# Designs tried in a protein design chat: VHH binders against q99177. Part 1

No score or structure here was measured in a lab: all are predicted.

Target 1, 341 residues: q99177
Amino acid sequence: MKRGESQAPDAIFGQSRAFALSDSSVNPDVIEYLKSVRQEALRTNAISIKNHMNLQKRTRHKSSMYDDEDEGALKRHAISPSLIRLQRNVEIWVRWFNSVKATVLTNAYEFTGYEDETLDLLLLFLKNYLEDMPSKCTTVEKIISVLNQHSFPEKAEEKEENLQIDEEWAKNILVRLEKTKIDSVEDVKKVITEGDKHELVGYNQWFQYLINNEPQHTTFHEKITSKQLWVLIKYMSNTWIKEIHKKGRHYRRLQDWLFYILVHTPERVTAEYTSILRDLGKKCLELIQKKPVEAHENKITLPKEMAELNVEIPAAVENMTITELTVSVIAVNYGQKDLIE
Structure headers, positions and changes below count from the first letter of each chain, unless a header shows other numbers; antibody chains aren't numbered by Kabat.
F, E and O are the ipSAE of ESMFold2-Fast, ESMFold2 and OpenDDE, as the mean of both directions, binder to target and target to binder. V2 is 0.75 times the mean of E and O plus 0.25 times the DockQ between their complexes.
[cut] marks letters that were taken out.

## First folded at step 1 (VHH)

Design r10
Fold by OpenDDE, look of step 6:
Structure r10 (fold): chain B 341 residues (1-341), chain A 123 residues (1-123)
Amino acid sequence: as target 1 above (341 residues)
Amino acid sequence: QLQLQESGPGLVKPSETLSLTCTVSGGSISSNSYYWGWIRQPPGKGLEWIGHIYYSGRTYYNPSLENRVTISVDTSKNQFSLKLSSVTAADTAVYYCARQGIDEYTWKPFDYRGQGTLVTVSS
């Protein structure tokens, strides 16, 4: 007697036991992890579950009466064409995505710092840039003074010319330097080596940042904390995914960010975070079902950085939308297959 | 402190199999929180993901290399290995073994890597 997978929400996690844990297409590692998390949750809440089970036994008595056999016609809910499409392509799409993810992450090394020689060249570049500024504020003068105290290696000028550093880098560094008390060259080095630690707070700030900045793999290491990642996922789920789907003003940028968010989402996540992802998946699915986008109109595009990493879009993935990818990834990689069944 | 060290021949002939071993010290491969992988950097090119392995033995490979790559793990020796068959000059690269966190607590791509070993494919 194959115990019918009760679609009842898991009392512990508040989500339907949608873990088709038996599906071979789900990452077994994720399944194992989720099992472990569940086990732990059950252990910790064992006292609460016993109390809840006792309460549920009391309420089962009353609902027996309404046997109304309404023979409602098995309206064979014709599986939506969009769902059929997902089911047919999900494996291919997720395989491709996983490859892309691995490629991007491979190149997303945490910056551990510059070599001393490189740092010296950067300092030299900065010094030259600041000295060449037509107008120098007191802060800039101070920084120049500090940099002038640094002993640069021999032939650093020759090497600096070969260093492809753009003025934009110097400008960005200067903004940071102006916000920092600079008393020594070490302080400057620290500012150069430290990422922008400014935490964006709130929906508006994040939105402005996303629309004005191209996503980069380094951004997710340097600027976006683990907590912030989930905030972004929530924003995506609640608002931005709709804009993407309807091709709003910033749909392309937001699409790129969604791609990167997916890439940088941990493979193994807690039940809480799984729930957040599931919500995103549901939203995507809803949008797909409401207005199936003609594949030719909303084809996935690769962000610039991915293109530079020689990531290619195979023919089998060419007509995939980011929304379809999102639901597919969530369904397969995070054990939420019920979204596409 | 976790350390990864690549070992193997620095020279391989065309059509032969490149074989490398990564020895992990200061930590256990038998962790459910990490993948253990191989990446390479050809001269003048970017980093390329080759593949990685879970402690259970489950492997994930770059599709471009899938038919030629075999990664294995030996938990008793705290080692994992790379085999790349039918090598060509295009496989000349610095090869790195690396660890990748996979959960929300360890999520750092390749937070630890070896020093790398140059493998040259030449006749």
Scores: ipSAE 0.578, ipTM 0.844, lowest interface PAE 0.9, mean pLDDT 83
Fold by ESMFold2, look of step 6:
Structure r10 (fold): chain B 341 residues (1-341), chain A 123 residues (1-123)
Amino acid sequence: as target 1 above (341 residues)
Amino acid sequence: QLQLQESGPGLVKPSETLSLTCTVSGGSISSNSYYWGWIRQPPGKGLEWIGHIYYSGRTYYNPSLENRVTISVDTSKNQFSLKLSSVTAADTAVYYCARQGIDEYTWKPFDYRGQGTLVTVSS
């Protein structure tokens, strides 16, 4: 036995050489059968149990000619270990997910508008920020003039001195004010209250938004419309789920967003929207079967807001991945159970 | 350092049941990434797949043998077994137990097998 460049010398002493697909001593019918079983498992389509049974019957019928097995007519219906793991755990995983969804939708913060006191603080901070700018165009000077007309309560000025308001917020408000005709303090209040309504359009704008922002429940109230949710689901199917599964550069952030997208997907959806979810589920299953995960790796983590709501990952769920959760939720909650049969 | 070792009688009489056990050491039979299988090679002939089992107990058999073969698993002993009933001289072969992994990047059926045990069927 040759030693040196092998990392497993003990296996050599107790084992014959490993079989390879091209090993000439292996019956090619065995190899072809195992490839067909893998191909069938990787094709995560709704092939009926009847069709699988008929294929198995034809294989059995052909093999009845031979008692000696050198040609081999082999079974075609083996189910991958990754699919069995899904089948074993799907009900527990979805039950946990549904409890998390209920907690987020019931208890997470939703922005419902500013109280007058809070709005006065924001206006005062904005006024002070603009007055401190080193160079002021006529638009900025007009906005300052408008804000000077507003009578700020004394309590607002005391609170502003003790508060930590983000100057980046003021910069963003100014950009939006410059795009708006400002004639009164009410126009400024409107810009502050309504926020940035500029619609994100296209893959690159959404990708940059997601990687730079944590998901929050209020975002699905204020920023992401129902139509945009489905656009994001399509981007998940086409691109981001693969990055999550292979632990690409932004995988933790994208995983957190996928979790929140699932939480905010409506219970009742049209056939068209069901088909979009099914495509995501098929992609998840395809990835799981191509690169099976061991139980001890690639575990789901909770987005920050969920952890702050005292959501916990119980022991029964601790080894689940977001990819496994996604196909499980689609299968159970959206009537696509054939994906995991 | 996975090791597979076949054990069982080397001589079986015609019409009786051939019974072999494979002991797995240096790894766990309870894995969601592997099948555990039996292969045989009659003298002067090619390898023949007999069947395999997943650790949960689900089995898959060569259709030409399926009415005579039973494969079972005992996860508590880290073992799996083969029973082949109603043997004849045609069942004389070297029998191997083997592990099979399925992975997109390292797909290799039978990535480990034992040294094999000759089973002779004779009167």
Scores: ipSAE 0.000, ipTM 0.207, lowest interface PAE 16.1, mean pLDDT 71
Fold by ESMFold2-Fast, scan of step 4:
Structure r10 (fold): chain B 341 residues (1-341), chain A 123 residues (1-123)
Amino acid sequence: as target 1 above (341 residues)
Amino acid sequence: QLQLQESGPGLVKPSETLSLTCTVSGGSISSNSYYWGWIRQPPGKGLEWIGHIYYSGRTYYNPSLENRVTISVDTSKNQFSLKLSSVTAADTAVYYCARQGIDEYTWKPFDYRGQGTLVTVSS
């Protein structure tokens, strides 16, 4: 049970607080108040949604603190079947999502960076992946030969399951290794620890990255900075949510990325970032209303990593779509309830 | 030095209540800087946050578990406890008690935890 025997629990529960321990200067009463307000908001929203469903005329009620495309005379007494479905389920959907978010964020701190023993396990996984490839180019064979010079700890393979890595991670590392001059194990270690040497710029590069790579919590710590997260949310709003909703060519992978983006979106955001989220929510609502969901064909699926976290989709939310979840999360968690009123 | 230690039955029958206690030594639970919480790890699965408590007695629960979970604190004994009702085989896990720093806007990493205790739900 000492640190050397287990990386995952010790990485989360060990001395990961570092210099951040002094952040306890924030008043606990304020934090408890904010958390209690969220819990009370969920209760109040449940009651308000029930009243909303029973009194369609009340759906004309508006909050007018800023410009909104849904403003004006277009909001009528009657509401669409899609909006009724949304209002009926929003409390259950958001409650489930908040539970998943808590689980994912708890596990996101399992990796607090790379230690030598973790790095050795990553190198061993990469070596085994490359050796198992059915066809090997000259570059792959050179990388295997370099890795064979490294001394691996005995029985390290038994701990691979705790590293949250898979064949897709190995493929991504291989792409970087093929672009890098590799002469030693230290060169391979540097590629793994420094991440992608190529910073992604613009729509096309990010789109290719997302469709070719599985989302993982480590990506949101290492590659997707806070600024990049908001760029991706804008791309979701402008283009990718439509692709997901219509079940286009890459909808499953983009759905997985959108789910992770929602999970890693901060609980408190600026007015500018709230506006970005609102734009995404409006686009989701537009898509739901223009092309209503076929319930059994369009239900949400979770990223592969979620299965390892014991996350499941209960019967109560089984027929939910990612588009419906996205607008629900934005409306409830980010103070945009007028979108669904 | 701060140490946390779980204690309680390692075997619970389906439909019964799982009950665990965390004993804190080398430091006081009566701290306005920290939550004290419970986390579990089912065999072969990731970590699942159960809930946490402030020394005042105020609790926060994972919404998936909130109808089954009760966390309590006893500042005089420097202990806090978990009760999970109506258990099933899915509740079989290693249970950890842990300390968590408080942040106004986001979740903080856990900085101390117990060694963990395996609880098996079986008839």
Scores: ipSAE 0.013, ipTM 0.518, lowest interface PAE 7.3, mean pLDDT 74

## First folded at step 4 (VHH)

Design a57
Fold by ESMFold2, look of step 12:
Structure a57 (fold): chain B 341 residues (1-341), chain A 123 residues (1-123)
Amino acid sequence: as target 1 above (341 residues)
Amino acid sequence: QLQLQESGPGLVKPSETLSLTCTVSGGSISSDSYYWGWIRQPPGKGLEWIGHIYYSGSTYYNPSLENRVTISVDTSKNQFSLKLSSVTAADTAVYYCARQGIDESYWKPFDYRGQGTLVTVSS
């Protein structure tokens, strides 16, 4: 890395590995290159077996010598075996989850904006596409005027000719530009970097979307608003967690979505949002205690995108269910430990 | 305009401590709106979040690295730093410092980063 005047060897594939892998928000060739580089990465264990042993050794069990073994034994017999299982494993499960969350978010949200070189190539492609249109409305002419004020590097023009850029991308960007007031190049850049958003309203639209789409990190940045995330958590509490627990028709897909919802739930939340999470935790605990399920029949599986990041399920975690993980995360990460005590 | 610049040795011997400093210019590190973080990209691999620090000193680390990582802040110099102990060849990577916004309702991406610095672990 040169200190100052370095030029990237390839503007699309330069020094940055921070490009978001979204459908129509990035040049297709860049997406394929970044996907291939990601697939070439060696497997990385988020938590080693050694770290698991150290965590387990430092874990304080709730059933200490303080409670007298005879009295403690009677209390354990009166307490649900499922609750005891939660109490014994919660620390190991949440530590694993937190490692997975860190891995996913770093790779998913890192540098969601385009590098300057890549953005210049996208702007140049858009400009050329608009200039070649057979008929131009006032909005298109205004956008062309704005883009003409931008200076493109000579290398960007050369590299644009070497890339096969999809006209469908340009058409989709134009549709979005026509819905936005455009006064400067910065306004065009903002539209390009925000990705494609669509409004889903109501339970049925969301349910159909979830069962027909696997979760991806880009969904939570580009398509789901903060308020919609909390609506989805409410749907989980009211309906979907029960379907997951009973292994209903779509339980694996809904499990994957719940996993990603937990990963993308913010670390700092208001009291109102904490109450929503608590309701979900209560439902999970109720289901675990009322219909005890053997962990093997509903044990957690990794969503496809997480497996591609070389996230692994260690032996200490392999029998955990998503329902158990959910209440554990809510209890530990959101200050609701009374749920499992 | 806010700028973040990594500095530190580009070569570190195995078993030693990797030490990097990020200098913030064009803005104050003493902000209640941001975390200040470190990320890295090993050759041929994806990005790995190392950790971040709030200006008051509260730290959050990637659990897979937490036993070896220390992030600190020096508000008087407008700097924050990374120390990674007991390094091996697996710690060879491009290291970036970065700023991340805080949102009570949603995780925010990093909005500013340094150019990155290659650190090689080798004899």
Scores: ipSAE 0.000, ipTM 0.386, lowest interface PAE 10.9, mean pLDDT 72
Fold by OpenDDE, look of step 12:
Structure a57 (fold): chain B 341 residues (1-341), chain A 123 residues (1-123)
Amino acid sequence: as target 1 above (341 residues)
Amino acid sequence: QLQLQESGPGLVKPSETLSLTCTVSGGSISSDSYYWGWIRQPPGKGLEWIGHIYYSGSTYYNPSLENRVTISVDTSKNQFSLKLSSVTAADTAVYYCARQGIDESYWKPFDYRGQGTLVTVSS
């Protein structure tokens, strides 16, 4: 398996080449296509960097040849107020996001597994949750029985009270436990520690998973493959972002997921993946432009796990929406500045 | 087998709008794995990318043509179209519609392309 020479990311695009254009296995037609795309991308990016420095009004030399006077009113496309807002805040927002991303990825404890103590607390929480259930099936009773055989450390109850475990976690674990033969506490521990190996396939399954599960950093390592990440981005772009923007029934959960998706999106991506991100960015921009006023009502919220990392929303980004953040991140981090220009 | 077929006028007058339609058969445009695009080849020149569209309607155009190009998709007819406004002699080319993978797992850029249609801009 010849280690594909990690072609250094194109410094201009911040993205990796999909393939070497010189590869003999590449269709010549594709080569020409890609050359064309690259050339245009380079042109666009080069102009953006230079124009920030020399905003001197290069007077478009009116090549005078065709005199036709049609004063086509340079319809000064009145820059939408939403776009102006993005332009003003994009640097601040992206800086903040990058800081958060770095924090998440650095502090993302290589989940080497739960410490025994933590695991005991989780078991205790689960036990208590199950015992408090109004109706218990035979499976739940069995699990409770198994957990009752476990010797919990002294003061575990005191520590559990301090552990802000979401009941949703217990629900999800229970679903997994129900699918697993549980004969001992070790089996329960295994279910807790082992990621759900069930590969989610299809839009409906993913949607159900997202709305019923809180996103976590570990989820992206344990459950979401690189390929699946991009599938989620596509779904986000095509459908879920609208729900977020409209404050649909599951907008908060979907927003949390979008945030984590952005955090876990690789810094370096291929041209193809860039296109997918660009689509998402465009969609967000479209939504922002259509309903600029409502955007102020949808302030960004952070996933619960961010609080554990002491991530806060500073005043400078308090009024930012997740859609605005998305556009900003795509524009700056992935070289799609034309989205906000 | 997936087939793409270009259709439209072979002759367009200067300043008019070139209009082409691509009909896709043997597969659905409503795929999350592909873009549907247009490329052209002027006589004696290399291929030029025009743009592509996602089944949801998201488009990406060549910046050099962006102001003149419109690509649309009709999922009900399994078709997508190209409009190029204000054509000149420089727009004379063989035009191809093509499918482009958007995922590495599906990366077969232009794995399917139409036979192409010559469009001549002439007064």
Scores: ipSAE 0.006, ipTM 0.214, lowest interface PAE 10.9, mean pLDDT 77

